# VH-VL binders against a0b8k9r932to1074, part 28

Target 1, 143 residues: a0b8k9r932to1074
Amino acid sequence: NNLPLDGIVFISVRDEDKAEIAEVARRFVNAGLKIIATDGTSGYLRGSGVPAERVRKIYHGSPNVLDYIRRGEVKLIINTPTTKQSVKDGFQIRRSAVDYHVPYITTVQAAKAAAEAIEKALRGELTIKALDEYHREVRYRAL
Key: E = the ipSAE of ESMFold2; O = the ipSAE of OpenDDE; V2 = 0.75 times the mean of E and O plus 0.25 times the DockQ between their complexes.

## First folded at step 15 (VH-VL; framework fv_modakafusp)

Design n2 (at its last look DockQ between E and O 0.81; V2 from the best seeds 0.00; counts 0 for: pae E 2.2 > 2)
Fold by ESMFold2, look of step 15:
Structure n2 (fold): chain C 143 residues (1-143), chain A 122 residues (1-122), chain B 107 residues (1-107)
Amino acid sequence: as target 1 above (143 residues)
Amino acid sequence: EVQLVQSGAEVKKPGATVKISCKVSGYTFTDYYMNWVQQAPGKGLEWMGWVDPESGETYVAEKFQGRVTITADTSTDTAYMELSSLRSEDTAVYYCATGYFSFDSGYPFDYWGQGTTVTVSS
Amino acid sequence: DIQMTQSPSSLSASVGDRVTITCKASQSISNYLNWYQQKPGKAPKLLIYDASSLQSGVPSRFSGSGSGTDFTFTISSLQPEDIATYYCQQAYDLPLTFGGGTKVEIK
């Protein structure tokens, strides 16, 4: 079972998704998870009242998102596609996520399903449907 | 329609410099990294590096470091690859290419220039 | 650097034959593998991305499979217009690297 019930969620999403993701991130925080995010995403989340720590770009050194992944602290990645992200950083983050078996989510719908599954788990209400939906919407790539 | 149009063929002597252009139309130039690929006659493809047109940040593969400069000019939507200290081994077709990175896509190159032949002869 | 070993380097087949090309990575690249077709005198053309996803507009006789280190590209029924060189490319990590190519000819 790799459902994230504690630890860190890394969030980096396109502008169009920020409002919906902020509400999902609030549900994660209420469930006891911590948020780290890239520049624009962290700013939006904090401005919306969601506590989120800004992570440095990898070029700027440590501590950055790779450090959190390598320490096993990142339990889930939410990244919706955007042309504004550094492709170089994207390669490094993706490789680290695969190497350290961190699941990732690329859509708002999958992020909502993850929040629902986590909330049901905390209430002791996990269903086969909710768990199946979470696993279908979350993926990782093994070496 | 997306187009990547490269400058014409070049014939050079060893030790010279060549600068190849790649002019973009049909999409927002600053949205995608521009890549350069070398193909020696009868040989396979080799990635040289890229530039981010928005920031000017570049990556040059180790084999080409010190001789290759990759740049972008957002006022003309044109990327450039400059190869200096030419050797006979640099005789090749050079392509510009672009793609879209995501965790899902793996960074395939959807669009390619027509290629620029550079011949280096003693 | 991740080395991509492509096999065979060339092949000849008859129209209608099934053609299989393999690509082996020096380390796991997950599913981050692309296949390109290059016809003589032309730029490469993307056929398959993410190991098995068919690019829009590419005929269904082309397919790809595999993950980790071992990948396969298949033309289910070779057509005359499929004469080309085919390349795999890993997009798992930098530097990006290509296989050596497979030249496909009609016999």
Scores: ipSAE 0.501, ipTM 0.817, lowest interface PAE 2.2, mean pLDDT 88
Fold by OpenDDE, look of step 15:
Structure n2 (fold): chain C 143 residues (1-143), chain A 122 residues (1-122), chain B 107 residues (1-107)
Amino acid sequence: as target 1 above (143 residues)
Amino acid sequence: EVQLVQSGAEVKKPGATVKISCKVSGYTFTDYYMNWVQQAPGKGLEWMGWVDPESGETYVAEKFQGRVTITADTSTDTAYMELSSLRSEDTAVYYCATGYFSFDSGYPFDYWGQGTTVTVSS
Amino acid sequence: DIQMTQSPSSLSASVGDRVTITCKASQSISNYLNWYQQKPGKAPKLLIYDASSLQSGVPSRFSGSGSGTDFTFTISSLQPEDIATYYCQQAYDLPLTFGGGTKVEIK
């Protein structure tokens, strides 16, 4: 699981997590990453001044998040539990994440840790401890 | 305590329609998807599909498409499974079961109804 | 669809014995696999989720392991109350599918 220093981060989070994730997303954008998100999440992010492109639901056709994953453009997924996205879409996104080795984060705390790690990496300040912390929080399942 | 209570046994003729209910208590009905599982006598478990009580979104396995309708009533915390054009092969116990999806975990069925026996006989 | 093949279909063992059940997926399912116990005339009960995580309240004699295509369910010391049929279930892709089941009896 490599830290994404460029590329796209896909975000889909619960309403109660959106405020904290907005700050995380802001840090990602400042680090040079691009944000794509589901309807509710992208709307909140934009409303908070964070650039976020709305990505269509999978059943609405292409391009959707799966297309970005398959093209190797999505480098990280943030998806907290009980989001309002279709569970069917969730299955497809999760499978694609595994198939294409895209790491995913499922907690706000882990998302914050990832942002900090990315910022430190860009400054050349990433320590072994920080790297281990990142790897511990970021999830990845191999085929 | 979480409880899933299903409606009673049904005896139907071929070609008829059966509608089974699953009433929940002990948790917020809309927090979990409701799944339906079929088990023929002496056979294994077969997933039929699910409904999202919050949105009404449904998914039905290909084997049952065209004959199965899964719904939810949030005013009564009750999920339903309707099976039409009944045939002898539909004789089975039908279970409702909660499902929770996240990237961090799979999709385990952690709570189950007691099952409803449906007998299709001419 | 992903096929789940369990083995054996049935077994008989003595109280205190170590019991092992295997489940093979027709393709890799990572660790998205659950194990259930179903006693006669009762609904299934979740025992293991995500291949190796023990469900809350389940005795520690039950365990699961594996990833990819090959999975193992183990009862370290078989007890009389463990008489049941056990099923694996994949949650990697839709439709969700179950193994054929393994009937466990006591000698």
Scores: ipSAE 0.778, ipTM 0.905, lowest interface PAE 0.6, mean pLDDT 93
ESMFold2 (binder alone), look of step 15: mean pLDDT 92; pTM 0.941

Design n3 (at its last look DockQ between E and O 0.69; V2 from the best seeds 0.00; counts 0 for: pae E 2.3 > 2)
Fold by ESMFold2, look of step 15:
Structure n3 (fold): chain C 143 residues (1-143), chain A 122 residues (1-122), chain B 107 residues (1-107)
Amino acid sequence: as target 1 above (143 residues)
Amino acid sequence: EVQLVQSGAEVKKPGATVKISCKVSGYTFTDYYMNWVQQAPGKGLEWMGWVDPESGETYVAEKFQGRVTITADTSTDTAYMELSSLRSEDTAVYYCATGYFSFDEGYPFDYWGQGTTVTVSS
Amino acid sequence: DIQMTQSPSSLSASVGDRVTITCKASQSISNYLNWYQQKPGKAPKLLIYAASSLQSGVPSRFSGSGSGTDFTFTISSLQPEDIATYYCQQAYDLPLTFGGGTKVEIK
């Protein structure tokens, strides 16, 4: 089981996905999870009423997303593909996620499935079917 | 249609410098990192490094550090790789290549230039 | 640096044969493994990414499998146009590294 019922979710998504991801992030916060996000994403989330802590890009030094991952505090990463993101930073974050066994999600669909699974788990309604759907979406991308 | 067109073959003496160009068309040059790959005769492919045309950030693999400079000119949509202090073992075909980075797809190179043969002889 | 060991270095097979090429990484690279085809006198061409995902326009006789350190590339039914050298490449970490290549010939 790698379902994050507590801890931190790191979110960094392209502009087109921000509205749908804000709804997902609200569901995570309501479930007791904390959000950290990069500048543009954190700004959008806070403007939508979703608490999110801004983190610095890796090239700006500490504290950054790698620091949170290395402390074991990040339990899930949501990052949708964009050409605006540094490829060098992408390699570093992905390597750290694998090294510290942090699952990652790259689509809005998978993020919605994660939110649903977490909500069902908290209500005591999690079924083998719902957990299987979550593990199919997240486990494949977490590697 | 995406095209990466490289400059022509070159013959050089040991100690000389070569500068290879890679001109891009069919996509926005600043959206993708440009990579360079060496293929020596009878050998496989070896990644040399990259440049981000938008920021000018570069990376050069350790084997090539000190002799390789990778640059981009956004006014002409052209990337360059310059190799100095040429040795006979630098005789190779050199390719430019690009692709899209993602957590799911890795970083496959979808597009390649036609290659530039550099011959270093005395 | 992550070393990629590719086997065999060359092979000959008949049209219609199943061809298998292996690639072994010196450490886990998850599924971040690409396969390229290089025909004589041409630039490499991407066939497979993420270990098993087929690039658009690539015939379905080509496939890939594996994760971690051990990867396999398969041509289910070798065709005359498949004469080429095949390379694996890890895209897990920098520097990017390629296998030594496998030259495939028709008997």
Scores: ipSAE 0.443, ipTM 0.786, lowest interface PAE 2.3, mean pLDDT 87
Fold by OpenDDE, look of step 15:
Structure n3 (fold): chain C 143 residues (1-143), chain A 122 residues (1-122), chain B 107 residues (1-107)
Amino acid sequence: as target 1 above (143 residues)
Amino acid sequence: EVQLVQSGAEVKKPGATVKISCKVSGYTFTDYYMNWVQQAPGKGLEWMGWVDPESGETYVAEKFQGRVTITADTSTDTAYMELSSLRSEDTAVYYCATGYFSFDEGYPFDYWGQGTTVTVSS
Amino acid sequence: DIQMTQSPSSLSASVGDRVTITCKASQSISNYLNWYQQKPGKAPKLLIYAASSLQSGVPSRFSGSGSGTDFTFTISSLQPEDIATYYCQQAYDLPLTFGGGTKVEIK
């Protein structure tokens, strides 16, 4: 399991998490990552000055987040609980994340930790402790 | 305390339609999807589908497509399951159950109604 | 559809016994598996979610393990109030599907 140092991060979070996640997303962008997000999340991010591409819902056709996952472009998913996205879409996204071994984060704290780890990695400052913390907070699932 | 209270037992003729209600209290109705589960006498559990009370979005299992309609009324915090073209095989207890989706927890049914018995006989 | 196969379909054990129920998925479902307890004439009750997480308020004698296709539900010390039918349920993909159930009785 490696830290994503390039590629796309997909973000879909609750309203109460958007402020903190905006800062995390800003750090990702500064690190060279690209952000795609659902309607509400992407709107908030852009409003906060963070570049974020709106990704259409799965039932609205392609391209959607599944396409990006299947192409190996999405390297990380941030999805906090009780988002307003379709649960049906959630099932498909989660399954694709598992099928294509895309790590996912479900808490704001874990998202912050990931951003810090990525920044340190880019500077060559990643310690064994930091790596272990990252692996603890970021979830991987396999078939 | 969370409560899911279902409507009373129903006795129907083949070909008829039954509509079961599930009234919610103790939590925000729109926070959870409402699922419906069928259990024939002496048999196991079978998931029928769900409704998102907030958006009205529904999903019905293929086995029940064309005969089942799942709805929600946010003004009364009540979910409904309507089953048409009833047949003897539809004789069963029907449960409503809340569902919560997350990447970590999956999709557990944490709260259940008491069940509604539907009997279909000529 | 993902098929869930439980075994055994029924068992009888003594109070204090260790009881083990297995659930096999027709394909990998990661750890998205729930276990329910249904007592006679009552609605099912959630005991375990995410394969091994104990639902709040559930006694510690209940546990779950496994990932992928093979899962295990355990009652470390069977109690009289544990008489029920237990079901596994996959939440990996739609449609959601249940195992056939395991009826647990006391000798």
Scores: ipSAE 0.755, ipTM 0.903, lowest interface PAE 0.6, mean pLDDT 93
ESMFold2 (binder alone), look of step 15: mean pLDDT 92; pTM 0.943

Design n4 (at its last look DockQ between E and O 0.74; V2 from the best seeds 0.00; counts 0 for: pae E 2.2 > 2)
Fold by OpenDDE, look of step 15:
Structure n4 (fold): chain C 143 residues (1-143), chain A 122 residues (1-122), chain B 107 residues (1-107)
Amino acid sequence: as target 1 above (143 residues)
Amino acid sequence: EVQLVQSGAEVKKPGATVKISCKVSGYTFTDYYMNWVQQAPGKGLEWMGWVDPESGETYVAEKFQGRVTITADTSTDTAYMELSSLRSEDTAVYYCARGYFSFDSGYPFDYWGQGTTVTVSS
Amino acid sequence: DIQMTQSPSSLSASVGDRVTITCKASQDISNYLNWYQQKPGKAPKLLIYDASSLQSGVPSRFSGSGSGTDFTFTISSLQPEDIATYYCQQAYDLPLTFGGGTKVEIK
């Protein structure tokens, strides 16, 4: 798994994390990534001036986040703990992330680190240390 | 302190219905899912399903579909498991268990009720 | 459904012994595996989550390892109070499923 430099980032975070994640999302957008998010998260992001497409809940049909994952369009998932997301949907999303080797981040700190790493990578400034830090903060499918 | 307290033992006839309660305290009821687990005498654990107290969303394992109803009452912080059309093989201890989901934490059952014994006999 | 095969079904060891229990999943479940301890007549208790994370308040002699399909639960030094049946449980996919359990006794 490599650092995503293009594609879609799926974001679903708890209320107390939305302010910090908005800044992270802004950095992703500036780097050329597209944001899709759950209803509450996408609303907050748009309200903060960050482009974010609202993605349907899985039980509301297609297209939903699973479709984007299966098509290889989602390259990163940000999902902080204690979100209001359905646990059933969470199981499906997490399973798909593992099955399709989509890395996922579960803390604001890791999300910030990812944004920093992506920006450095685009500038050709990514170091071995930065790469190692990124990999420690992001979960990948274990083979 | 988190506590899950279940209703008392039940003795039922085949074909009857049993409804077990699980009252919680020490945490916000709607922040966690409530799971139900069956354990036949001398046997292992079997997951039956869950309820989201906040939304009322439920999931029941295929084995129990059609006979099990899982509900939650947020006004009393109580979850319920109703099992109908009882048969002898339903004789077991039934547990409620709090579940938490996140991407960085699987789905562990960190707190359990004391269990409710249900005996089905003619 | 994902089948969890637990071994051995039972074992007897002496106080202070190292005890090892294995759990094998019928498919890759990453690290989404939990371990529980159930003492006679009591409800199960969570010991390990996410394959290797120790639950708060659990003694350090308990540990877990593994990823994918093969998992191991270890008691580094068996104590008398550890007499119980231990279960693994996968949380990779629904329905959630448990291993068959391992009954641990003291010689």
Scores: ipSAE 0.558, ipTM 0.855, lowest interface PAE 1.0, mean pLDDT 92
Fold by ESMFold2, look of step 15:
Structure n4 (fold): chain C 143 residues (1-143), chain A 122 residues (1-122), chain B 107 residues (1-107)
Amino acid sequence: as target 1 above (143 residues)
Amino acid sequence: EVQLVQSGAEVKKPGATVKISCKVSGYTFTDYYMNWVQQAPGKGLEWMGWVDPESGETYVAEKFQGRVTITADTSTDTAYMELSSLRSEDTAVYYCARGYFSFDSGYPFDYWGQGTTVTVSS
Amino acid sequence: DIQMTQSPSSLSASVGDRVTITCKASQDISNYLNWYQQKPGKAPKLLIYDASSLQSGVPSRFSGSGSGTDFTFTISSLQPEDIATYYCQQAYDLPLTFGGGTKVEIK
């Protein structure tokens, strides 16, 4: 069961993807999901009219993204590659996501598929094809 | 074409310091972390640490802490590894290697320098 | 530190043979595992990342599999140019660590 119908989506994406991801995030919010995001991403989302709570960098204390993951509150991670994030912090976040079985998405294509699947589910229209497309695009590294 | 070109071989005496350069071309230097790897003669590979060229943030593996300084100069697109208080056991080939992090990668080193041989002898 | 144990340390095989190399991690590393090829006198070359993903330009005779603690690298049909030492490397946790290597030779 990887489809997030409630809970928190953590978003941290490269500048080039922010515009497209903002539209995806709007669809998540309209579906009742909450967004948490890193500084640059949260600022962009809020400037685009998408509610997003800023989370602190791990070095700067609590609450940070690790705290939300450990509480079981984060249901999906959207993270496109960027060198702007500390790689040391990246290792910690990824390790926690693996340990707590949080699925992740690394492309705009996968994020769009997730939004589509969630919207279909809320309308009672989710199909095997729609769920298959979502699972094809989402990554999950459970032990 | 991505290239990592390292400085030439060095012969040093015990107690000296060596500083190896790694000049990059064919990509934006600040987009990737630069890593350093030691390979003693006839031995395997050992990761030494990295630098973020954009911020200057570094990580040095515990075995090398106190003796290794890893830096980057964005004005010349060059990374450096400095190893001090050289011992005969530091005789090795040293590689720079470009790495990137993502949730769906195993932090691969996709491009490597040609290696720099350091010989420590009296 | 996560220890990576490769087996065998060396092997000899004929051209056309299937070659299998294993790598065992001292703890669960999910599938964050890379494979490199190092020919004599040259720098290592990335072949496989994330346990099973082929790097661009790498021949399809190379493959990788596994997760958790046990990983396998396979050359489906050994070619003369595949003479090299092969290394696994975990990327689950810092510090990054390599296996001891497997030297592959032609009989």
Scores: ipSAE 0.434, ipTM 0.765, lowest interface PAE 2.2, mean pLDDT 88
ESMFold2 (binder alone), look of step 15: mean pLDDT 93; pTM 0.951

Design n5 (at its last look DockQ between E and O 0.69; V2 from the best seeds 0.00; counts 0 for: pae E 3.0 > 2)
Fold by ESMFold2, look of step 15:
Structure n5 (fold): chain C 143 residues (1-143), chain A 122 residues (1-122), chain B 107 residues (1-107)
Amino acid sequence: as target 1 above (143 residues)
Amino acid sequence: EVQLVQSGAEVKKPGATVKISCKVSGYTFTDYYMNWVQQAPGKGLEWMGWVDPESGETYVAEKFQGRVTITADTSTDTAYMELSSLRSEDTAVYYCATGYFSFDEGYPFDYWGQGTTVTVSS
Amino acid sequence: DIQMTQSPSSLSASVGDRVTITCKASQDISNYLNWYQQKPGKAPKLLIYAASSRQSGVPSRFSGSGSGTDFTFTISSLQPEDIATYYCQQAYDLPLTFGGGTKVEIK
């Protein structure tokens, strides 16, 4: 029941996941969601034909991902493990996500489940089973 | 195999400076922040701060600000922690440590140096 | 700063006993808690991350549980090689902080 039907999805994923995540991100865009992403992820998505706005690193100022989170615009975070992420930025983003009750997904499988659930909801076909699978795959680490 | 090899034990007088090295092998040095941890005799572990080897960005915990400098040299894959104006309570074992940050797993320290004993005595 | 209160500070148990160590955070830290083992004269070793995930190569007798503010570390059957001091550490926010440690001895 924490299904994002509107707003922004923030995506930051490791290189190995980018191809599969690009397909998921296209499904989100087709469903009316907007994508914001870190440098490498946003570049890959745009090169794959998926509209994605690059977010600035926090130290470069506004607007950055924290601004979108604090304005209540980010409804879901997809972050698979990556070694190239600033640890300092990671702590700031994670703290903001907790403070503003933004759920996060850390696997490609969960991201695919989220896309499926959103598509079913938009067609009026969402079932208790589809919601249960989404909640099983989405990790809630805050609160 | 990942290794963090620290410089040898040091004996110092009060007011002196110590600079401990931590040489990395077995992974790409610039991919992971390097952390420093103090352990006074018979006491627990205390995080001192970190450096990002790629950018040189540092964080020093408030207790250590003003006396601790944490740096990295990417030409030698070596991190350093320098503690100045040494006092007897700085007698401790100092560890370098690193790990992988993620939203999912937090920031556990997977790899530790062997420790460097610093003794401050008159 | 997030304070981590660990208890007991020391304990003695027999080989085969179940050992339980607790760690309490001064605020909700979700599951961002690690457990380390430090054997005498050695560097700490990561055993548990994310409150309950066992690091690769760590024996199954070691486990962790909890979320929020209250966390538990368990050795299901104490072995002689488990003589060590155990530390919890929060990785929720900066500065990173450790619990005071629990020294485990064999009677």
Scores: ipSAE 0.362, ipTM 0.754, lowest interface PAE 3.0, mean pLDDT 87
Fold by OpenDDE, look of step 15:
Structure n5 (fold): chain C 143 residues (1-143), chain A 122 residues (1-122), chain B 107 residues (1-107)
Amino acid sequence: as target 1 above (143 residues)
Amino acid sequence: EVQLVQSGAEVKKPGATVKISCKVSGYTFTDYYMNWVQQAPGKGLEWMGWVDPESGETYVAEKFQGRVTITADTSTDTAYMELSSLRSEDTAVYYCATGYFSFDEGYPFDYWGQGTTVTVSS
Amino acid sequence: DIQMTQSPSSLSASVGDRVTITCKASQDISNYLNWYQQKPGKAPKLLIYAASSRQSGVPSRFSGSGSGTDFTFTISSLQPEDIATYYCQQAYDLPLTFGGGTKVEIK
């Protein structure tokens, strides 16, 4: 089970998803997770009262999201389609996620499911069904 | 309907420069990166690089660095590929193609121009 | 750079035959592999993305499978209009790279 119960969640989502993801992020923070996000996403989250640290773009130097991934600090990535993120940076982030076995979520629905699963896990209420649903909606690779 | 319409065939001398255009219609120009692909006669496909029409960010494959410039004009929904210091081995069909990045889908080229033939001969 | 080795380079089969093309990556590329069809004198056309997802409007006889380093493209029942050269392409890392292509002909 790669469900993160601590550590950092990296979030980069499109504008139309930010409202729903803000609620998800709030649930992550309440569960003890830390949020780092791209400029637009982090700004929205903070504006919504959700603590989110702005992470540097990769070409702006360290520390950036790759550093956090390589250190094993990022435990989950939320990245919905058509983000404003550099595609070059996206390639590097995605590659690092695969290389370092960091699960990633690409839909708002899956993000909500993950938040619920994390909350249940912390309460000792995680069922086999919930675990299976989590694994189906969250992708990760073991190299 | 999405259309990528490229400029016409070019005949150049060695050492010259060629600039190919790719005009877009049917979608928002800034929604996709524009890629360029080279195909020599009877050969396979080779990726040259891309441009983000929205930001102007570019990436050029190492093989073409120093000779290729990729640009985009959002006022005309047109992408450009300029290849300088032409040589005979640059004789090829050049394609523009849209690219979409996602963690789930990767980076497929879903729309293609019709291709532009460039002939380099003395 | 990631090298994509495609095989065979060419094949000839009869209408209705099952056709299989393979693509091997020089390193693990997860499922970030695309397949294209290029008919003579035309631009390539996307058929399969993410190793096994069929592009909208693509006939069901075309399919893709595999992950990691070994991938397979299949035409379940070859049709006359399928005469073309097929290419795999990795999108795991930059620079993007293509296989050498497989020319498919009808006997």
Scores: ipSAE 0.686, ipTM 0.874, lowest interface PAE 0.8, mean pLDDT 92
ESMFold2 (binder alone), look of step 15: mean pLDDT 92; pTM 0.944

